VHH binders against o75319. Designs and how they scored, part 101

Target 1, 181 residues: o75319
Amino acid sequence: GNHIPERWKDYLPVGQRMPGTRFIAFKVPLQKSFEKKLAPEECFSPLDLFNKIREQNEELGLIIDLTYTQRYYKPEDLPETVPYLKIFTVGHQVPDDETIFKFKHAVNGFLKENKDNDKLIGVHCTHGLNRTGYLICRYLIDVEGVRPDDAIELFNRCRGHCLERQNYIEDLQNGPIRKNW
Short names: E, the ipSAE of ESMFold2; O, the ipSAE of OpenDDE; V2, 0.75 times the mean of E and O plus 0.25 times the DockQ between their complexes.

## First folded at step 7 (VHH)

Design y1 (framework vhh_6fv0_2)
Fold by ESMFold2-Fast, scan of step 7:
Structure y1 (fold): chain B 181 residues (1-181), chain A 119 residues (1-119)
Amino acid sequence: as target 1 above (181 residues)
Amino acid sequence: QVQLQESGGGLVQPGGSLRLSCAASRFTFDDYAMYWVRQAPEKGLEWVSTISYSGDSTYYKDSVKGRFTVSRDNAKNTLYLQMNSLKPEDAAQYYCAKWSEDYGLFDYRGQGTQVTVSS
């Protein structure tokens, strides 16, 4: 089952670093077996991800994979020097508190261990948009005290695509702050 | 964006038959296994049947096995459910769906088609 994820081609592969943060968002990389279904300019492998990050004069220090599947690429397809964390996150529904806290703990742990460098936390789901944007914005709002509208605007601008799910947007703007991170 | 359009529902008496159709567009239909799921009033979503991408393998909920037959026409991007010997407990809104591995959920975007079974 090497099916290209639905609407995957509609999204830019990698966004820009979110200024004032260590976050960069991207869509799921697809391992070599998917290349037969893609034109050369559509390919976005794990290697392509790292090349595009380097082209922006940035360096990844952690990848957080929010997809609910392992079929798109394997951790072994990533450089050994970059830690990989899987957080199985169901789409469509606002992530539960356990998922939110797990994400916050991973981010805080990375930042404490990487005070002496400027490496980025790469976050992706399938499209690098809804689950990815929600969890990044939730972190900025709850931990860094960013206003919800500012967090969403920053993410949208840097990702190059606007957060699509109204329930996610509504929770970010008007939902409770999850302070026990 | 995925479009799924169900039709063929209606009112039948117990023991009657209906043939449901699902017209799929805006995705590569023949690359996906397809599903029929149903939801009765005040009940959760219930899986009914699965058909593989090629149509070679079919699976059914125990309570419908032998009565329902799923099929597909990949040239027409259409999924079917032939329902025979309908029972009152089969009354529900029926949806066609594909499984989203990423979401761990059935992706059912259509309006569904209503099946009512009563004397």
Scores: ipSAE 0.015, ipTM 0.361, lowest interface PAE 6.0, mean pLDDT 89

Design y10 (framework vhh_6fv0_2)
Fold by ESMFold2-Fast, scan of step 7:
Structure y10 (fold): chain B 181 residues (1-181), chain A 119 residues (1-119)
Amino acid sequence: as target 1 above (181 residues)
Amino acid sequence: QVQLQESGGGLVQPGGSLRLSCAASGFTFDDYAMYWVRQAPEKGLEWVSTISYSGDSTYYKDSVKGRFTVSRDNAKNTLYLQMNSLKPEDAAQYYCARWSEDYGLFDYRGQGTQVTVSS
């Protein structure tokens, strides 16, 4: 089945850059084959993503795709000039340490290679909210020393939607710092 | 027309091994993560293992970690679960399921294959 993800229409396509960081969060883009199930104003293709980022006077330098599927769009649907990285995550449960470390390594590598520009790291899962928000906040807390509540508030404000999964919120607020080994 | 058909269940003694298979049809198999769930008599569905669409990433329920191995053959549209060191608590109907990024764990599940662990 080629169907729209559950609740996908409930979320804003793209958030704002999180000030003081290189992160921007968005929901999964849907390739052209999904557009027959969407009104024109509901469409959010890979092309639409880049247009909306440009409208904010921002530029993507990396896309990190946290979904466990490739049915929504293919890397080939993205401009060849923007690197794409797949980090598999399952919903509902807090990402494991290996996944967290992989995300941190990808972010640190991008920042090291992009010191002379202001390009953004775009992060998405299906809704660009729970898995996306968790990993971005986990990075800010563990690597940049941001207080958990400040990281969560910053993400919620910039995404335009609040983190919904209580287990993710609890882990961010009260869980252990995952040191990169 | 999505179909998932499990096979390979049976009766085995504690400490024994079984290999389950799931034949998938009616969708692009290599676009979807797959997982195994099980249901023991008078109990709810329990998640066992997940495998990414490429096979590069796997996750396991803590109690089966180190004993079970999930794998897939995308050319054959087939999912596998190798079960070693089986325990009486592993006895259940085992289902192949297609991962859904949507609300809930899966959108399609097979008819299942019975695993009995008994002496």
Scores: ipSAE 0.228, ipTM 0.616, lowest interface PAE 4.0, mean pLDDT 90

Design y11 (framework vhh_6fv0_2; at its last look DockQ between E and O 0.08; V2 from the best seeds 0.00; counts 0 for: pae E 7.5 > 2, placed apart)
Fold by ESMFold2-Fast, scan of step 7:
Structure y11 (fold): chain B 181 residues (1-181), chain A 119 residues (1-119)
Amino acid sequence: as target 1 above (181 residues)
Amino acid sequence: QVQLQESGGGLVQPGGSLRLSCAASGYTFDDYAMYWVRQAPEKGLEWVSTISYSGDSTYYKDSVKGRFTVSRDNAKNTLYLQMNSLKPEDAAQYYCAKWSEDYGLFDYRGQGTQVTVSS
């Protein structure tokens, strides 16, 4: 079925760039086939994503897709100039170490290759909130040495929505640092 | 809110039959594939059967093929499992479940209905 994701309409399409980082979070874009189920003001296609990023005077250099499905849009719907990385990430559960390390390696690789520009790493799951927020905060805590509460506050403020999953918040605040990436 | 409510479990003798039902509410039932899963005491959750959103495709665990039949009535938001030639190894709590491809897990399941097979 070609159904709109549960609660997808409840979330802002795109957050703001997280100051001091290269991260920007957003909800999953929906390809044209979903537009019959949406009012014009509710549409958020891959094209709409890039338009909204440009409206903020920002430019995407990488998209990391954390959804466990590929039914919402295709990589071919994205500009050829923007790399796309799929990391199939199970929802509701704290991402496992393999997923965390894949995310960290992708971010570190992008930053190394993009030292001469200010392009952003766009990260999304379905709502651009729980899996997205967890992995971005985990990166900031483990790699950048940011305090957990500061990372979470920064993400919540810039996304425009607060992390909802208590187990994710608990792991960020009290869980172990993941090393050996 | 999503709710899944199973019924139809009970006690049968080996070789007997039961028909399980699952009443679904709180979501667009005909947009989702549905699942039957089971759990015996001290065992993990075991997949039993899948039915596509339209009802046109069905899949089964090898040990239940030819004995179990999954079906659905989208007009009634109801999922069914017809269980024939029941074996002692089929005794378990049976749950209907909704799989989220989006999350890569069962995002909802009911409280279950108990199936006991005893001679």
Scores: ipSAE 0.411, ipTM 0.748, lowest interface PAE 2.1, mean pLDDT 92
Fold by OpenDDE, look of step 8:
Structure y11 (fold): chain B 181 residues (1-181), chain A 119 residues (1-119)
Amino acid sequence: as target 1 above (181 residues)
Amino acid sequence: QVQLQESGGGLVQPGGSLRLSCAASGYTFDDYAMYWVRQAPEKGLEWVSTISYSGDSTYYKDSVKGRFTVSRDNAKNTLYLQMNSLKPEDAAQYYCAKWSEDYGLFDYRGQGTQVTVSS
């Protein structure tokens, strides 16, 4: 159906680029059919996403969708010039090694192919917070060697909201490094 | 915060009936399908029944078809399960649950109500 995701309105639609990275996090954009259930100022469509990114003088080069559903928008709603990657990610629990690997592989592939530009990797789940934040931080920690607390702080600050799930935070802070390849 | 509270369980003889209720709060009840699930001792959680957000569609585990009826009152934020012709194998802790399509799991479930079927 077209019901608005729970608490979706409570979160900023788009965060800021994470300094020193190519990451930007945002909540899930909703296709046009959802607009009838939203006030005009609450609307956040795929088109709105790209407009907001441009307002930040940035450009998206890849979208990674971590939601476990496909009801929010279609890849066809996105510009053809921006590749779309779906990684079905179960909520609430720490992502498994396969999910983590898929994410890392996608990011590394993008960076390899986009060395000649400064396009961003847009990552979202429903709220663009917990699953999104975990995987971004996991990448920074495991691949870039960033201290867990620094990664978390950086994400929270740039997203404008803090990671909420304690199991995610604990895993990032104290959990094992995941295999990169 | 989301809350689900089951009630109506108890002890009945085989062939008896029970009516379970689930009071929901903390979210838009009529936006979501609701589920009944149950867990018997030393068994895993199993699906029993589903009802759509509007109540127009209902689904049942094969073993309970014809005996169980799921319904909902969206005005009262309440889910029901009428259980007739109860069998010993129906004995379990029964839960109402909210399924999250986006999370791929039941993001909320009550404390459950115990159903015992014994002679």
Scores: ipSAE 0.495, ipTM 0.813, lowest interface PAE 0.7, mean pLDDT 94
Fold by ESMFold2, look of step 8:
Structure y11 (fold): chain B 181 residues (1-181), chain A 119 residues (1-119)
Amino acid sequence: as target 1 above (181 residues)
Amino acid sequence: QVQLQESGGGLVQPGGSLRLSCAASGYTFDDYAMYWVRQAPEKGLEWVSTISYSGDSTYYKDSVKGRFTVSRDNAKNTLYLQMNSLKPEDAAQYYCAKWSEDYGLFDYRGQGTQVTVSS
């Protein structure tokens, strides 16, 4: 149960705010019980997440958790003032239209409710890369009209790691715009 | 050590029903989404259905929607697939599985259970 996710240590904990957007991506924080398996400098807890966001002079207003498991941390490990939303996102295929719609609906709702502040939407899957990057880019392409290659480049640069799954990349570049917003 | 054991397959007429079971051990079952996949002769592994860790969300390949129902009993560490209105195209070896995002494959599965739809 408390085994470190494969390759999790290989990824930067938190990216940078994506300029011109309200998004920041990160890998899944791990609750204290995982720390027995980590060197001190490898630890990345829910508290560490919030400290790193504060160090960037930013504030989270929503966390969207795309993972398919409950073993990493509990929502009660997060400040009560930060809404938490889990969107079960399967990893074996490009996310389906219902999953994309749930993500867009959550983002649009957040932007409406937070129009008078500059709080960020934090998005993570296990590594904060493939599922996270796909859904963020899908939103930017479909809702904000960003060109696919520009969305992908922006995500990759700000996350500090490139999207890895070719079927996700191909769907973003060449697939249909999803009109479910 | 993760172990998955499928059962409940067999021979059925077109339009018939089967219920598959998957007994899981060696990991915390209710922390993970679970999958049904299948393999027909001369074909690769094909995704059939997914159920979230809690059982609250289910997903299906389009060709089985409305005919198959996935469920789980987390107290018994057991995954189920109710298969109704079976068609010849559904004949395959069926596996329950865990997905590995890192390797992009279903790397934990049992020996499978055979579903045959004849005539």
Scores: ipSAE 0.029, ipTM 0.432, lowest interface PAE 7.5, mean pLDDT 87
ESMFold2 (binder alone), look of step 8: mean pLDDT 82; pTM 0.823

Design y12 (framework vhh_6fv0_2)
Fold by ESMFold2-Fast, scan of step 7:
Structure y12 (fold): chain B 181 residues (1-181), chain A 119 residues (1-119)
Amino acid sequence: as target 1 above (181 residues)
Amino acid sequence: QVQLQESGGGLVQPGGSLRLSCAASGFEFDDYAMYWVRQAPEKGLEWVSTISYSGDSTYYKDSVKGRFTVSRDNAKNTLYLQMNSLKPEDAAQYYCAKWSEDYGLFDYRGQGTQVTVSS
């Protein structure tokens, strides 16, 4: 499959940093081979991602890729100075406890190692919305003690799009807190 | 917007035949392998058949091999399932689907078409 992801053009490339956190969410970057299918203003390559982050006076220190595929871009398309973590997540289903734990561990490790700077954790799935928003909000609720509705509102406002999957929203609002192992 | 519209189901006696159709729109049909999946009441989703994007390769669930034939018409954006020698255990809601590499699951959005097998 060399096709552009469904509805990918419907979403803003990059959100804003979530105030009070180190998180920024975005849709999946597409490597150069996809650009023949896009107008110049629609392009969002790995390079475009880093340019847009810099335009916000921010700096990326980690990328967490939640897509189930590796076809959109390769880690080698990213600057060597920015760590890349792949967590394969199935869509439509609330991520399992193992996936939630991996995400929390990566975030906690980054924060511990980056106390002396203000670098961001960039998180994306295909649209940078449902899986991305779920895991960021889950972290804020479970680890930082943020109220579920406040976490969801903060994510929606900063991403520029609202979480769409009702089962994800329901789990965040009324589901159990996942304690760290 | 991806749309899949199944049709051709109905009530048939054991040993009878039905031909299901799926009209696809909202995506480049000939770029995707297509699937037939089914779900009986109180049971999970079950894969039935696969056809490659070109139509050159087909695959079937063991219990339907020799009885079901999947085919496609890329010019008409239509997927078919010819079902022969139907058994009571084939009774289910039938859906056409594409595999979503992005999400790691079947993408089936139609209302499906119901197949009932009863004497």
Scores: ipSAE 0.265, ipTM 0.641, lowest interface PAE 3.1, mean pLDDT 91

Design y13 (framework vhh_6fv0_2)
Fold by ESMFold2-Fast, scan of step 7:
Structure y13 (fold): chain B 181 residues (1-181), chain A 119 residues (1-119)
Amino acid sequence: as target 1 above (181 residues)
Amino acid sequence: QVQLQESGGGLVQPGGSLRLSCAASGFTFDEYAMYWVRQAPEKGLEWVSTISYSGDSTYYKDSVKGRFTVSRDNAKNTLYLQMNSLKPEDAAQYYCAKWSEDYGLFDYRGQGTQVTVSS
């Protein structure tokens, strides 16, 4: 069925930009067909996403969708000026090296092409927390040289919720740096 | 907390029948498609059957079509698998599962119930 994701209402729709980076994390937007199951103040459509980003005086330049499904919203629900990238990321388990590489490549490409602006990379999974937080932190650790605990703390503070999956946290703190060249 | 508890397995002769049950709790059962999967000794996990959240649509592995029937009782939060004309190759640990399109995997699986088919 067209059900609201489990615990989706428990999470803040959009976090704050992570200072010193171009990242902003949020939970999955839900297209109009889900709104009959939501109170007006609970709605978080693609339009609501862009309104909330603008309210923070920020602008999205890329959306990276890490969910394994396409049922929550369509790329067509987004402004045509904002690129959308789907990276089908399996939940619960630590993302594999190919998924990590795809994420890093997309981020590096965006940053190279957007040197002359301050547009953000919006990243989401279902709750905008575990897969989202893992890949953002993995990028900061492996590419930017940030200490694991600092990356995790920064993400948690800016998202407004702490990473929940112990295997993800353990991999970030003690796992190997992924160098794909 | 999500809980899935299978029952109804046992030993049966080839050609016999068993009815498996799965009691679900901790989530809104009638909003999720449910699955029966099985794992035989020394083999991987194998999908057997799917039933839509409403019960209106059912799907089966080719080798069990016409022999197995999946059903559900949303008022009782219970999933069923009626297995007829059982064959030795159907012997396995059977699990009910909730698949998550969000995660691309079974986001919950129960303890299972053992089905043995031998004379």
Scores: ipSAE 0.319, ipTM 0.682, lowest interface PAE 2.7, mean pLDDT 91

Design y14 (framework vhh_6fv0_2)
Fold by ESMFold2-Fast, scan of step 7:
Structure y14 (fold): chain B 181 residues (1-181), chain A 119 residues (1-119)
Amino acid sequence: as target 1 above (181 residues)
Amino acid sequence: QVQLQESGGGLVQPGGSLRLSCAASGFTFDDWAMYWVRQAPEKGLEWVSTISYSGDSTYYKDSVKGRFTVSRDNAKNTLYLQMNSLKPEDAAQYYCAKWSEDYGLFDYRGQGTQVTVSS
């Protein structure tokens, strides 16, 4: 089972920090065992992730992993100083309320604990696009009061790719606000 | 575009044998574990067999162990299921599939091939 995720090479490894927020989105890093299937310029390991974040003059304080699998990399592949949170999120379906609330709780907890620094919350799914973009935008809409179209545009611009799943976009634009923060 | 084309099904008597084939295209076949799944009339999808990307590891549903053998030819992008000692309960539409752990679903189910077992 060491197959490269489908379409993974089609996406930029890391987006830009979303201005006015603590979010940065990226595609899933792949542990060293995957590198034999990749050209040097295609490699994106956990180490490569931290190097690219540092190149942007940013620092990660939390990684939220939304993939439904644990095969791409292990938490032990990350620096011990960076907390890792796994939220198993099935693709294609709009995340359920429990998943949305777990995400909001994790973000709120991080922000409360990190008031005195500017560390970022790194969020990824397999491509760092649909589940990732949905949950970040849902947070901005529900918690920070950002207009849906503005949240989506900000995410798309900073990620360098547009949200692809129409059901996710439709829920963000027209769906109910999920309360409990 | 990922495509999977199953073949080799047919009508066989109990105790008979069939060999199913799945021709794969549109992806790097030898990077993926492959699966055989089946669906009998009015029943849900049932996992039958798994083969690792290299072909070195195989796994089977308990009821087919010792009767079915999964294999693959990575040079030909082809997956096989050798079915021996077929029983009436094996009658189903058979599909080859990739598994997306990330989605928790079988991806790229083909059209399938029908297996009928009749005394």
Scores: ipSAE 0.015, ipTM 0.320, lowest interface PAE 6.2, mean pLDDT 89

Design y15 (framework vhh_6fv0_2)
Fold by ESMFold2-Fast, scan of step 7:
Structure y15 (fold): chain B 181 residues (1-181), chain A 119 residues (1-119)
Amino acid sequence: as target 1 above (181 residues)
Amino acid sequence: QVQLQESGGGLVQPGGSLRLSCAASGFTFDDRAMYWVRQAPEKGLEWVSTISYSGDSTYYKDSVKGRFTVSRDNAKNTLYLQMNSLKPEDAAQYYCAKWSEDYGLFDYRGQGTQVTVSS
């Protein structure tokens, strides 16, 4: 159906850039067809996403979409100059090694091709929180050697919401490092 | 708060019948598809049947076609599964579920109802 995602209105549209990284997290943008179910101040379209990032003096170079659906917006709603990557990620459970590996490869590839600029990697799931926060933190821990508690604190502060899923937090703090760049 | 409460399971001999019920609350029942899923001992979750929001369309796992019938009563917020000609392979914990498009998985929150098929 054409329903607003559960709890979508409870979350800030877009966070701040995570200092020392190229990451910025946000909730799923909703295409124009959803706007009749939203007050004007609640709208967050693909266009609104780019406007809000520009207001922070930032620029997107890649969007990674972790949602399990394509009903919320289409890649065609994004500027042609911004690459879009879909990684279908099942919720509730810690993402599997294949998903983690795909995410790491996408990030590493982007950073290699964009070493001469400061463009950001935008990452979102439905709320831009649990799957999004897990994969960003997993990257920082496994690839960049950030301490788990520091990665989580940085994400929470910049997103404006704390990771909610205890199994995700537990895996980040005490789980094995995945050395599968 | 979404609540799903399954009932109607029990012990039955091969070839027997059971009717499962699911009482749903905390969401708009009549505007979405509902599902029956099951989990056998030491096995993964498997989909069994789907019914559209109106009850006009039903779908079944190949191994249960012709034996199981899903139905719903939107006035009572209740989902049913009529199971006939039960086989030992049908023994499992049965759950009613809605689909979480946002999470890409079945949302089954009840305790389920146990179906045992043996002599």
Scores: ipSAE 0.013, ipTM 0.328, lowest interface PAE 8.2, mean pLDDT 89

Design y16 (framework vhh_etentamig_d1)
Fold by ESMFold2-Fast, scan of step 7:
Structure y16 (fold): chain B 181 residues (1-181), chain A 119 residues (1-119)
Amino acid sequence: as target 1 above (181 residues)
Amino acid sequence: EVQLLESGGGLVQPGGSLRLSCAASGFTFDDYAMSWVRQAPGKGPEWVSGISYSGDSTYYADSVKGRFTISRDNSKNTLYLQMNSLRAEDTAVYYCAKWSEDYGLFDYRGQGTLVTVSS
């Protein structure tokens, strides 16, 4: 089915760039087939995403899609100039070490290849909040040495919504550093 | 016309095993992640296990890790849950569900199958 994700309308479409990083978080864009279920002011298509990023005077260089489905939009709905990476992550559960490794590898690869520009890594799950916030914060903590509470506060402020899942927050604050290859 | 038909429940002794099945129809089964969710009398629903659309990734609640195995057969539009080392606290009606990324919500269209772990 083509149902709108639960609570999807409750979240801001796109956050602000996280200062000192290349990250920007947003909720999942919904392709044109969802428009009949949405008022004009509620629409957030792939095109709307790029328009909102441009309005902030930013440019996407990579999209990392953390949703566990392919039903919301297709890679073909994105500009050919922007790479798309799918990392299937389940909601509710703290991502496993393999998923964390894939995310870190993708981010590190992007940064190495884009050191001569200021393009952003766009990260989203369904709401652009829990899975998205967890993986971005995990990267900042484990790779960049940011203190957990500082990473969480930065994400919350820039996304415009606070991480909601206590197990994710607890893992970020008290869990071990994941040292991936 | 989304239909999920659970079967395989029954009465078992503690330490016993059961295999649940869910026959799916009315949607493209191999396009969706699937889950098992249970509900004990007087309690809210508890997510038990999930499986990716391809069957390559599986996920479990801490309460069932090492005891339950989720699997699927996309050629038969069927989801399975192998339950081993059953405990009294596993007593519940088990529902199969299309897994929604929408904040962890599950689309329960089936009648469920009752599992009772008791002497």
Scores: ipSAE 0.015, ipTM 0.259, lowest interface PAE 7.1, mean pLDDT 88

